# Designs tried in a protein design chat: miniprotein binders against q96jn8r1131to1294. Part 118

Target 1, 164 residues: q96jn8r1131to1294
Amino acid sequence: TLEFLENHGKNILLSNGNRTATRVASYNQGIVVINQPLVPQLLVQVRIDFLNRQWTSSLVLGVITCAPERLNFPASACALKRAAWLLRGRGVFHNGLKICEKFGPNLDTCPEGTILGLRLDSSGGLHLHVNGVDQGVAVPDVPQPCHALVDLYGQCEQVTIVNP
Below, E stands for the ipSAE of ESMFold2; O stands for the ipSAE of OpenDDE; V2 stands for 0.75 times the mean of E and O plus 0.25 times the DockQ between their complexes.

## First folded at step 10 (miniprotein)

Design N5
Fold by ESMFold2-Fast, scan of step 10:
Structure N5 (fold): chain B 164 residues (1-164), chain A 98 residues (1-98)
Amino acid sequence: as target 1 above (164 residues)
Amino acid sequence: GPEEDLREALEFMELGRELLRKGDYMYALEYFELAVRDAEKAGNKEFLATALFLVGQVLKELGREDEAREYFERAREIAEEIGDEELVKRAEELLKEL
């Protein structure tokens, strides 16, 4: 059963059997990680439940290849110094460096109710799904094992894991 | 130690200014907050006043005027204490614009 790890950013409160993550303070310290590795054919999906429009940037999602169970999370996912592939706004980032200018929709403008998914294909390509629609390969050849990460940054104050 | 904390604070301020120029306001805010933390750890009031002022500037760009006011007031108070007349004037100017 998919759920968020109990190791998470300090502003996160988990509920609903660790399937809902709420950021209860500030705009950062909101990183959550799925409790099992993202293996090929597994589709991990989260729904945006609540947006605070007083902030301008919104959630970030992607994968990390370090072990998350006891990781000391930085204030935001984009500050990760080790192997992290992140989707932020319209861009794709590797360890803080933008490697793709425009991929998929602008994540800073996705409304409440949007379902965002991450999936590895058989060749190790990382795919983004938006409301069930595959956006294509955002990152080729992701090292394994890797772990799905969501950063409840800025506008995005709550997400819930949803099953296919 | 204090020298290490000051060097780190300067690096965070430099990164934050780059992000601010690019319009990446929320990430700029994050780096300036890290600079405030490290300036406080170092006990350096000059860097602290500057870092607090930069946090205020970003909050103003984000439309968070009440929070920006608090940071500009803190920056002005410390700048006044250390005799940084230019920073006092800059903080007062931005406070008037809120």
Scores: ipSAE 0.239, ipTM 0.633, lowest interface PAE 4.1, mean pLDDT 90

Design N6
Fold by ESMFold2-Fast, scan of step 10:
Structure N6 (fold): chain B 164 residues (1-164), chain A 98 residues (1-98)
Amino acid sequence: as target 1 above (164 residues)
Amino acid sequence: GPEEDLREALEFMEMGRDLLRKGDFLYALDYFELAVRDAEKAGNKEFLATALFLVGQVLKELGREDEAREYFERAREIAEEIGDEELVKRAEELLKEL
């Protein structure tokens, strides 16, 4: 079964059999990683459970190619300067550099109840799914193995892994 | 209230400055934008001018020069209004570099 790793950002509390992640303090230190590598055709999905609108930015999601089990997570996913491909707002970022200006919906405005998914296609392209709809290839040819990452940043204080 | 909004704005600016020092321009931008919002809520023009200037600096580092220009111009206008000669000078210098 898919669950969040026990190694996570220091402000995270896991519950519901490690399928729900809650950020219990501040706006950062909220990185969580799925317990299994993102292999081609595996769809991993999270639902936005709670948004705190005192903050302007929201959830970031993507993949990392370093081993996450004992990784010392930075305060935010955007501080990952190596081996990270992230979707934030409408942008696609590689190691902090914006590589695509507009891709998919604006993640900073997705409401509670939105289901966000990540999947690799057979060619190694990373796809974003929003409420079951494939948004297309955000990042081509992702190195493998890679691991799905969610950063409960800013507004997004709780997510839950959901099955297709 | 305004006093609490101003305290939060200061904390956001401190966080943004830390991220800026570390080269995390994207999150630094987010924190300075939060500082602008809270300074506006507090009605504190001195803090607002500084926060706008910091947003401009991060946008310049990100290569978003048209947006940076708008923020430096807003910062300069408010700095002139409140008599902050140093901030006026700094904003004018950075506007010339765009």
Scores: ipSAE 0.007, ipTM 0.168, lowest interface PAE 11.0, mean pLDDT 86

Design N7 (at its last look DockQ between E and O 0.82; V2 from the best seeds 0.00; counts 0 for: pae E 1.9 > 1.5)
Fold by OpenDDE base, look of step 11:
Structure N7 (fold): chain B 164 residues (1-164), chain A 89 residues (1-89)
Amino acid sequence: as target 1 above (164 residues)
Amino acid sequence: GPEEDLREALEFMELGRELLRKGDFLYALEYFELAVRDAEKAGNPEFLKRVVELLRRLAELAYEHGFYEIAKEALKLAIEIEKEAQRLE
């Protein structure tokens, strides 16, 4: 069963069998990691449950290749400088550096109810899914094993892991 | 070491400045916070003062655009960091 790990950002409260993450304070400290590593053809999806429009930006979605159980989470995904491939807004980032300016829909403008998914293909390409639609390869070659990461940042205050 | 910390602080400050120009207030704030963190590690009050000015600018712009919570956070941080800078002098 897919769940968020107990090791998470300090502003996160887990519920619903650790399938729901809620950021209960401020705009940051909201990183969560999904327990099972991504394997080829496994689609991991989260639904945006609640947006607080008093903030700018929104959730960050991506993968990490370091051991998530021991990760000392920074306040936000933008501070991850190693082993991180992230989707933020319309950009793709690797270890804090933008490697693609425009990819897929703008995550900052996804409304509540949007279902975002990550999937590795057989070649190690990381795909973004939006409401069940494959948006293409965001990262062409991701080291394995890797874990899906969600940063409940800014507007995004709650997400839930959902089944395909 | 302090030199490396200051280099990282500068990098974060510049990233924040860029985002501020683009109107991405929240991530600008976050990068300024990271800059402050590293500058404090380096014990550099002059650098902290530079960030304070950017935080105040952020607060103003965020307020003007209706992002009052961000403005509040930025201003709060500016005040805190200004005090810290004075302490380090």
Scores: ipSAE 0.239, ipTM 0.629, lowest interface PAE 1.5, mean pLDDT 93
Fold by ESMFold2-Fast, scan of step 10:
Structure N7 (fold): chain B 164 residues (1-164), chain A 89 residues (1-89)
Amino acid sequence: as target 1 above (164 residues)
Amino acid sequence: GPEEDLREALEFMELGRELLRKGDFLYALEYFELAVRDAEKAGNPEFLKRVVELLRRLAELAYEHGFYEIAKEALKLAIEIEKEAQRLE
């Protein structure tokens, strides 16, 4: 069963059998990681449960290639640098560089109830799914092993893992 | 050393200013915090005071746009950094 790891950003509270993550303070320190490596064909899905519109920007999704169980998480996912490939707003980012513009819908404007998914295809391409619709390959040839991450940043204060 | 820390602090401050111009208030705040961290290592109270002014402007703009929590976070940081600049003097 997919769960968020017990190691997470300091502002996170896990509930619902570690399947719901809530950011309980501020706008950052909200990184959570899925407890299993993202292997080809595994679809990891989270639902946006609560948006606080007092903040700007919203959740970041992606993969991290370092071992997450004892990682000292930075304040936001963007600080992970070479270890992370991230989807933020409409962009795809790696090592502080925007490597793709205008991929999928704007994550900063997805409403409550949106289901976001990450999946590796058989060639190692990272796919974003939005409400069950495959947006295509955001990142080709993701290094293995990798883990799915969600940064509950800004507006997004709660997500829940949902299974098909 | 202090020169390298101050150079990096300036780079973070400039990135924060660009993000602020674009209305990306939270990422602007993050980069100002990174600039502060490096400037504190360099022991430069004048630079810290410049970041305080940027944080106060961030707070003002955020408040004008109805982002009261962001304004509060920016002001809190500005007050903390102003005290630190005084300690370094």
Scores: ipSAE 0.660, ipTM 0.822, lowest interface PAE 0.9, mean pLDDT 90
Fold by ESMFold2, look of step 11:
Structure N7 (fold): chain B 164 residues (1-164), chain A 89 residues (1-89)
Amino acid sequence: as target 1 above (164 residues)
Amino acid sequence: GPEEDLREALEFMELGRELLRKGDFLYALEYFELAVRDAEKAGNPEFLKRVVELLRRLAELAYEHGFYEIAKEALKLAIEIEKEAQRLE
């Protein structure tokens, strides 16, 4: 069963059998990771439950290839300079470097209730799903094993893992 | 060491300044916080005062755009840094 790892950002409270993550303070320290690596048949989906529009930026999605169980997370995903591929706003980032200016929708404008998904295809391509619709390949060749990551950043204060 | 800490603080401050120019208020705030962390390790009150000015500008712009949580956090950090800079002088 898919859950968020107990190793997470310091402002996260896990609930609902570790399937719901809530950022309970500030705007950062909100990184969570799914407890199983991605494999091609695995679709990881989270629903945006609660947004606070008093902040400007919103959640970040992506993958890391470092083992997450004992990793020291930075305050936010933007500080991941190693082994990370991130979808942020309209861009795709690798180790802090923007590698694509526009892919898929602007994550900063996704409303509450949006369901966002990550999966690998058989060639190691990372796909974004939005409300069940495949947006195509965001990153064509992600090393494996890799682990799905959500940063409950800024506006995003709660997400829940949902079944496909 | 202190020289490396100050170098990293300057890099974070410049990233924050660029983000502020682009209107990325929350990421600008975060990079200014990172700059402060490194500058406190280096014990450089002049650098801290430079970041205070940037934080007050950020707070003003965020307030004008209706982002009151960001404005509040930027002002809170500016006040804390200003006190620390005075203590180090």
Scores: ipSAE 0.463, ipTM 0.747, lowest interface PAE 1.9, mean pLDDT 90
ESMFold2 (binder alone), look of step 11: mean pLDDT 86; pTM 0.859

Design N8
Fold by ESMFold2-Fast, scan of step 10:
Structure N8 (fold): chain B 164 residues (1-164), chain A 89 residues (1-89)
Amino acid sequence: as target 1 above (164 residues)
Amino acid sequence: GPEEDLREALEFMELGEELLRKGDFMYALEYFELAVRDAEKAGNPEFLKRVVELLRRLAELAYEHGFYEIAKEALKLAIEIEKEAQRLE
């Protein structure tokens, strides 16, 4: 069963059997990581449970290729400068460098109830799924092992892991 | 060293200014926090004062747009950094 790791950003509280992550303070320090490597055929999905519109930017999704249990998480995912591929807004970022300007929907505007998914295809391509719809390959040839990461940044104060 | 820290702080401040101009208030705040960290290591109170002015501008713009929590976070940081700048003087 998929759960969020106990190693997470300092503003996170896990509940619901470690399947729900809530950011309880401020706008950052909200990184969570799934407890299993993202292997081909595994679809990891989270539902946006609560948005606070006092903040302007929202959640970030992606993968890291470093061991998450040894990671001292920075304040936000965009500060990860090694071993990270992230989707923020409409951009795709590798180690802090924007590698694609427009991919998929704008993550800063997804409403409550949206289900966001990450999946590796058989060729190592990282796919974003939005409400069950495959948006295509955001990142080709992701090194393995890799781990799915969600940054409960800004507006997004709660997510829950949901089964496909 | 201090010169390298100050150069990195300047780069973060410039990125924060660009993000602020684009209306990316929260990422602007993050980069100003990074700029402050490096500027404190360099011991440069004038640079810290420049970041304080940018944080106050961020707070004003956020407040005008109804983002009161962002304005609050920016002002909190501005106050803390202004105290540090005074200590370094």
Scores: ipSAE 0.590, ipTM 0.795, lowest interface PAE 1.2, mean pLDDT 90

Design N9
Fold by ESMFold2-Fast, scan of step 10:
Structure N9 (fold): chain B 164 residues (1-164), chain A 93 residues (1-93)
Amino acid sequence: as target 1 above (164 residues)
Amino acid sequence: SDAERLFFEALEIILEGGDYLYALEYAKLAFEDFIKEGNLEEAAKTAVLIVELLKKLGKDPEEIKKWIEIAIELAEKAGNKELVEEARKLEKE
């Protein structure tokens, strides 16, 4: 059973058997990590439950290759300078550096009810899925083990893990 | 305050060599919240940052001019003479 780890950003409250994450304050400190490594062909999916349009930017998702159980999370995932591949807005970032200008849909404009998925293919390519549609390879050759990360940043105040 | 956290986030994005459009969005959100808080001095400083980001992004000269005017007005209202001079220097760049 997939769950969010008990180690998470300071503004997160977990509920629904650790399958729902709610950011209860501000716009940041909202990083959550899935409790199992992202192994090839495992599809990890979250649904956007609530958007607060006080904020402009929205959620970030991706993978980290460091052990998440005792990691001291920064205020935002974009501050991760090591071992992180992130999808934010229209861009793909590695350790804070933009490596692709435009990939998939703009994550800052996904509405409530959108289901976002992360999956590794057999060649180590990281795929984004949006409402069941594979967007292609965002990042090739992701090192393993890696862990799926969601940053409930800005507008996105609640997500829930959903089964395929 | 939330405004201070947003301002810090804009600076972090800049320091990381990141997306200046995101930095601009966070700076604008910080500006709005400083205004709501009545913190005119920090609002003026944030407007200066917004001008610098707009220039870096090659945005419309008329938009840049409007934010320079905002920065000067708020710095004057805040009574910070050094900040007024900083904002006026932006007109010359």
Scores: ipSAE 0.006, ipTM 0.209, lowest interface PAE 11.0, mean pLDDT 85

Design Ua (at its last fold request DockQ between E and O 0.98; V2 from the best seeds 0.86)
Fold by ESMFold2, fold request of step 11:
Structure Ua (fold): chain B 164 residues (1-164), chain A 93 residues (1-93)
Amino acid sequence: as target 1 above (164 residues)
Amino acid sequence: SDAFRLFFEARRIIEEGGDPEEALKKAKEAFELFIKEGNLEFAAFTAIVIVELLKKLGKDPEEIKKWIEIAIELAEKAGNKWLVRLARKLEKE
């Protein structure tokens, strides 16, 4: 079944059979990774459960293309300088460099209850889904294997893996 | 859930320097709901928060000791090494 890996950011406490991630301190140290790689036909979905609107930035979504089981996570996903493709705010970032100014909705304004999904298409393109609606290809050719990543940053204090 | 709603309400009060008695009330209510739900991880973590609030309020040492023991027991039942370390740290202070 889909779960968050036990290897995660230092401020995360996992619960609900490792399907719920909660940031229990500060504003960062909130990286979590899904326990199996993305494959065609696999839609990984998380629901935003709790936000603290006092912060201006919110969660980051994306994929990591190196093995996540023993990786030492930085304080935030934006500090990943290799093997990372990230959706942050409205932008798409590769290894810390912005490669697209606008893609899909602004993640910083997604309300509680929003369901965000990631999947690969047959060409290796990374798709974002929002509340069941495909937003198109965020990243055209992601190296495989890759794992879905969520950084519970700033506003975002809890997410839960949900079934499609 | 209502347990997490109460948990985060208590956290906001603590972070904003609000009334620790109000935070304690919400944390105790969240604790009871986490127990009922079988959420051992958050029952343990909430018990740790309760100890910190009781110490801040200058509550009875016997009550504080009881909650420390609860926090350790639940952290061990949850099987979370980080929670066990955090709960055992309460005994030193």
Scores: ipSAE 0.828, ipTM 0.926, lowest interface PAE 0.8, mean pLDDT 93
Fold by OpenDDE base, fold request of step 11:
Structure Ua (fold): chain B 164 residues (1-164), chain A 93 residues (1-93)
Amino acid sequence: as target 1 above (164 residues)
Amino acid sequence: SDAFRLFFEARRIIEEGGDPEEALKKAKEAFELFIKEGNLEFAAFTAIVIVELLKKLGKDPEEIKKWIEIAIELAEKAGNKWLVRLARKLEKE
């Protein structure tokens, strides 16, 4: 079963069998990683449960290729400078560098209830799904194994892993 | 859930410098709902929030003690070491 790992950001409290992540303090330190690696055709999805609109930025979604169980998480995903491919706003980032300016919907404006998914295709392309709609390849040729990462940042206060 | 809605409303009141009495009211309501839902983690954490609010409001030490004990008990039942540490810290303050 898909769950968030016990190794997570300092402000995260897990519940619901580790399927729900809640940031219970501040606006950062909210990184969580899903336990099962993204294998081809596996769709991993999270639902945005609660948002705090006082912030402009929202959650970051992506993958890491390092061992998540031993990772010392920084305060935010944008501080990951290796083994990280991230979707923030409409941008795609690799190790902190923007590699795409406009991709898919703006994650900073996704409302509560939005279901975001990640899936690797047969060619190693990382796809973003939004409410069940494949937005296309966000990152081509992602190294494997990799794990889905969610940064409950800014607006995003709670997410839950949902079944496809 | 309604419990989480109340929980976050309480937090927002606190963060925005609103009425701590209102925050306390919402937190207590959230707590009851978390208990009913069997959400031990958030029941425990909400109890911690309640303790902090009670202290801020200068409420009765016996009530504070009661909620600290509740927080510790629930944290232990949840098996969450982080929550246990947080709850125990309140006891020492």
Scores: ipSAE 0.816, ipTM 0.919, lowest interface PAE 0.6, mean pLDDT 95
ESMFold2, look of step 10: ipSAE 0.761; ipTM 0.904
ESMFold2 (binder alone), look of step 10: mean pLDDT 87; pTM 0.876
OpenDDE base, look of step 10: ipSAE 0.784; ipTM 0.910
ESMFold2, fold request of step 11: ipSAE 0.824, 0.822; ipTM 0.926, 0.926
ESMFold2 (binder alone), fold request of step 11: mean pLDDT 87, 87, 88; pTM 0.873, 0.874, 0.877
OpenDDE base, fold request of step 11: ipSAE 0.816, 0.816; ipTM 0.919, 0.919

Design Ub (at its last fold request DockQ between E and O 0.98; V2 from the best seeds 0.86)
Fold by ESMFold2, fold request of step 11:
Order: sequence, then structure tokens, then C-alpha cells
Structure Ub (fold): chain B 164 residues (1-164), chain A 93 residues (1-93)
Amino acid sequence: as target 1 above (164 residues)
Amino acid sequence: SDAFRLFFEARRIIEEGGDPEEALKKAKEAFELFIKEGNLEFAAYTAVVIVELLKKLGKDPEEIKKWIEIAIELAEKAGNKWLVRLARKLEKE
């Protein structure tokens, strides 16, 4: 089954058979990674369970293309300068560089209960799903293998892996 | 869940420098619900938070000792090494 990897940010406590990630301190150190690489038939979905609206920024979604089991994660996903493709706010980032100003909804305004999904298409395109609706290709050709990543940053205090 | 709502309410009070008695009340309510749900990880972590609040409030040492033992036992049952180390640190203050 899909689980968050035991190698994660220092402020994360996993529960619910490692399907729920909670940031228990501060505003950062909240990176989690899905334990299986993305393949075209795999839709990884997480539900936003808890937000603290006092922060301006919220979770980051994306993929990493290096082996995640022993990776030393930075405090925030936006500090990943290698092997990373990230959705933050409305933008798409590659290795810290914004490559698209606007794609899909603004992640910083997604309410509790929002279900966010990531999958690869047969051409290696990374798709975002929002509440079951495919938002199209965020990144046209992601190197494989890659793993889905969530950074429980700022507003985002808990997410849970849910079945499609 | 109701357990997590109470947990985060207690966390907000602590982070904002609010009334630790109110935070303790909410943390204890969250703890009971985490136990009922079988969420060992968060029952253990919440017990650690309860100990920290009891110490801050200058509560009875016997009550503090009881909650430390609860935190350690639940952390061990959860099989989470980080939680065990966190709970064990409470014995040393």
C-alpha cells in the first residue's frame, strides 16, 4: 500500500499506518515522500486535513528524481536545488527556479478537505488532480524513477494519503 | 478528527502563550480520544505534551511521574524510536 517513507522532515510524526503525516512543531522541516515511485497507473492522492491560516504560505507538492530513502532533506522543499519539480502557490519550480507562473489553483488557498493528486502520464508528463479533476500537465517530461513529495509547510499541519 | 482538533487547539494555546490550564484540558481530552481510536503515536506524543504542561504549571510530582510512565509505555507500543527518546527525556527534565 502507499505510505509516507520513514525518512522525512524532522518535525513530522507519522500515524495511521504511515498514511497520515503531521507537522508537530514550527513551520518547516515537514517534507514527506511517498514510498513507491510514480508509474502511469498510480494516482497518489493526499487530503489536506489541518491548516493554520495564520501563515501566508501552505504546502508544496512535487516529485524528486533521486533515491529518497537516505536523502538528507532540507528544512523546506523550496531549498531543493537538484532533482526536484515542485508545485508551490500557483507556480511550478524546477530545482529552485520558477518555470511557470500559473498552473492550476493556488495551493496557498486550498481549504481543509481538498484532495490533491499526482500521477505520470505515458509520456512522463506530471499531472495535478484537484478534488478528482485533472488539471493537465504541470511538467511535460519528468525523469523516472521519481517519487511524490509533500512539504507540510506553513499553513499545512496534516495530510493523509487517500485512495483514488 | 475530534482528537486532532483538540490536539491542535492545545498547540495553538501553547504557541500563542495562552493559558496553560486551558491547553492542558484540551490535551487531556485529545489523549483520551487518541486512546479510544488506537492512535498510539499521537496518544504517546500528547502524553509528552501533557507532561510539559504539568511541569510548566508546577503540578503534583506524582501526577507528572504517572504521565511520564504513560508516555514511555505508549511510545514503546507504537514502536517509534523518536517518541521513545522524546518520552525518556522527560525523566531527566
Scores: ipSAE 0.832, ipTM 0.928, lowest interface PAE 0.8, mean pLDDT 93
Fold by OpenDDE base, fold request of step 11:
Structure Ub (fold): chain B 164 residues (1-164), chain A 93 residues (1-93)
Amino acid sequence: as target 1 above (164 residues)
Amino acid sequence: SDAFRLFFEARRIIEEGGDPEEALKKAKEAFELFIKEGNLEFAAYTAVVIVELLKKLGKDPEEIKKWIEIAIELAEKAGNKWLVRLARKLEKE
């Protein structure tokens, strides 16, 4: 069963069998990691449940290749400078550096109810799924094992892991 | 979830400096729904919010005590150490 790890950002409260993450304070400290590592053909999906539109930026989605159980999470995913591939807005980032300017939809404008997914293909390519539609390879040749990461940042106040 | 909507509405009222009585009303409604849904984590956390609101409103100490006990009990049932610590902190304030 896919769940969020107990090691998470300080402003996160987990519920629903650790399948729902809610940021209950501030605008940051909202990083969560999904327990099972990504393996080829495993589709991991989260649904945006609640948004606070007073902020401009929204959730960050991506993967980390370090051990998540022992990770000291920074206040935001943007502060991850190693072992991190992140989708923010329309950009793709590796260790804090933008490696792609425009990919897929703008995560900052995704409405509540949007389902975002990550999947590795057999070649190690990381795919983004939006509402069940494969957007293509966001990151080629991602090291394994890796874990899906969600940063409930800014607008994003709650997400839930959902089945494909 | 209607419970979460009510919860966030209560939080918004609090954060914006709105009417704490209205926030309390919404929080209590959210609490009831969380209990009904079996969401112990948020039932416990909402109880904490209720305590904070009751204190802010200067409500009866007996009611405050009751809700603190509820928060602690639910936090323990949820098995969430963070919630337990948070609820216990209410006793010291």
Scores: ipSAE 0.802, ipTM 0.914, lowest interface PAE 0.6, mean pLDDT 95
ESMFold2, look of step 10: ipSAE 0.772; ipTM 0.906
ESMFold2 (binder alone), look of step 10: mean pLDDT 87; pTM 0.873
OpenDDE base, look of step 10: ipSAE 0.777; ipTM 0.909
ESMFold2, fold request of step 11: ipSAE 0.829, 0.827; ipTM 0.926, 0.927
ESMFold2 (binder alone), fold request of step 11: mean pLDDT 87, 87, 87; pTM 0.869, 0.873, 0.873
OpenDDE base, fold request of step 11: ipSAE 0.801, 0.800; ipTM 0.914, 0.913

Design Uc (at its last look DockQ between E and O 0.99; V2 from the best seeds 0.76)
Fold by OpenDDE base, look of step 10:
Structure Uc (fold): chain B 164 residues (1-164), chain A 93 residues (1-93)
Amino acid sequence: as target 1 above (164 residues)
Amino acid sequence: SDAFRLFFEARYIIEEGGDPEEALKKAKEAFELFIKEGNLEFAAFTAVVIVELLKKLGKDPEEIKKWIEIAIELAEKAGNKWLVRLARKLEKE
């Protein structure tokens, strides 16, 4: 069963069998990691449950290739400087460096109810799914094993893992 | 859920320095709904928020004690050690 790991940002409270993550304080410290590593053809999805429009930025979505159980989470995903491929806004980032300027929809403007998914293809390409629609390869040749990461940042206050 | 909506509304009131009585009302409503939904984690956490609001408002110590006990009990039932520790701290304040 897909769940968020107990190792998470300090402002996160897990519920619903660790399938729902809620940021209960501030605007940051909201990183969570899904327990099972991504394998080819496995679609991992989260739904945006609640947004606070007082902020401008929203959730960050991506993968990490380091051991998630031992990870010391920074205040935000953008501060990860190793083993991290992230989608923020419309950009794709690797270890904090923007490697793609415009990809897919703007994550900062996704409304509540939006379902965001990550999937590895047979070639190791990381795909973004939005409401079930494949947006294409965000990152080619991602090292494996890797784990899906969600940063409940800014506007995003709650997400839930959903099955395809 | 409506429980979470109420929870967030209560939190926003607190963060914005709004009327703590209104926040308390919403928090109590959220609590009842979390209980009905079987969400023990957030029932416990909301109870903690209620205690903090009651203290801020200078409410009856017996009511405060009651809600502290509720918070601890629910946290234990949820099996969440962090929540248990958080609830236990309320007894020392």
Scores: ipSAE 0.669, ipTM 0.873, lowest interface PAE 0.8, mean pLDDT 94
Fold by ESMFold2, look of step 10:
Order: C-alpha cells, then sequence, then structure tokens
Structure Uc (fold): chain B 164 residues (1-164), chain A 93 residues (1-93)
C-alpha cells in the first residue's frame, strides 16, 4: 500500500495510516513524498481534500530522482535545484527552471475533489492524469528510480492517496 | 470531513486574530468529531490548540491541566513523538 514518507515538510501532519497529508501552518513547508518509487505499472493518485482560496498558487506535483529518506526539503518544491521534475500551474519545471510553458490543466484552479495521478510509461515518460483522464507526456524520459512528490503549497491544505 | 472543516475554521480565526472564544467552540467540536472518527493524531493536535486558546482566554487552570493531560494521552496513543513533545511543553506554562 502507498503511504507518504515520514521525511516531509515541517508543516505537515500525517494521518489516516500516513495516506493523508495536512499542512497545519503557514503556506509552505508542505513537501510530501510517496514511499514507493514509480514503476511503469504503478499509478499514484492523490485527491485534493481541502483548499484555501485566499492564496493564488496551489499544489505542485512531480517526481524526485534522488533518495528521499534523508533529503533536506526546502520550503517550496520549486526551490529544489537537483533531481526534480515538477508540474506547477500550467508549467513543467526541471530543477527550478521552467522547461514547458503550458502542458495540461492549470493546477492552481483544480477544485476540491480533483484526483491527480502520476505514472511512467514504458519509455520513461511521465504522465499526468486528472480525474482518471491521461493528459499525455509531461516529461519524456525521467531517470529511474524516482518518487512521486506533492507540495501542499498555498491553497492546498490537504491531500489523500487514493486507489485508481 | 466535518471535523477537518471545523478544524480549519478554528485555525483561520486564530491566524486572522479573530475571537478566540469562537475558535475554541469550533476546536472543541472538531475534537469530538476526531475522537468519534478515531483520528488520534488530529484529536491530539486539536487538544493542543484548545490548550493554547484556553491559556489566551485566561481560563480556569484546572480546565487547562485537564486538556493538557488529554493532549498527552492522545499523542502517546497515536505514537507521534512530535505531538508528545508539543503537548508536554504545555505543562511548562
Amino acid sequence: as target 1 above (164 residues)
Amino acid sequence: SDAFRLFFEARYIIEEGGDPEEALKKAKEAFELFIKEGNLEFAAFTAVVIVELLKKLGKDPEEIKKWIEIAIELAEKAGNKWLVRLARKLEKE
């Protein structure tokens, strides 16, 4: 079963058998990582449970390609300068640099109840799913092993790992 | 869940500098729902929030002591070392 790792942002409190992550303070320090690397057969899905619309930006979703257990997380995922491929807003980022201006839906406008999914295809391409619908390849060749990452940033106050 | 919605409502009141009596009411309601759901982590954390609100309001020291004991017991049952440390710091006033 998929769980969030105990090594996470300092404003996170895990619950529900470590399948629910809640940001309990501020707007940042909310990085969480899935405990199992992605493999082509695995679809990792999280549901957005709670949003606070007073913020303009929302969650960041992506992968990290280094071992996450002892990693010192920055306040925001977009400050990761190594081993990170991230989806924020409509953009795709690699190690803090925008590499695609517009890929899929705007993550900043996803409502509560949205189910976001990540998987690798057979070529190592990273796919985003939104409510079960494949949005295509965000990143064509992600190094393996990699772990799914969620940053409960700004609007996003709680997410839960859900089964496909 | 209704527990988390009440929890966040109480948090927003606190963060915005709103009425701590209103925040306390919502936090106590959230606490009871977290207990009913078996969410020990958030029952413990909410009890810590309740203690801080009671202290800010200058409430009866015996009521504050009771809530501190509740927070510690729930944090230990949840097996969360950070929550235990957080709750035990409240004993030091």
Scores: ipSAE 0.691, ipTM 0.881, lowest interface PAE 1.2, mean pLDDT 92
ESMFold2 (binder alone), look of step 10: mean pLDDT 86; pTM 0.864

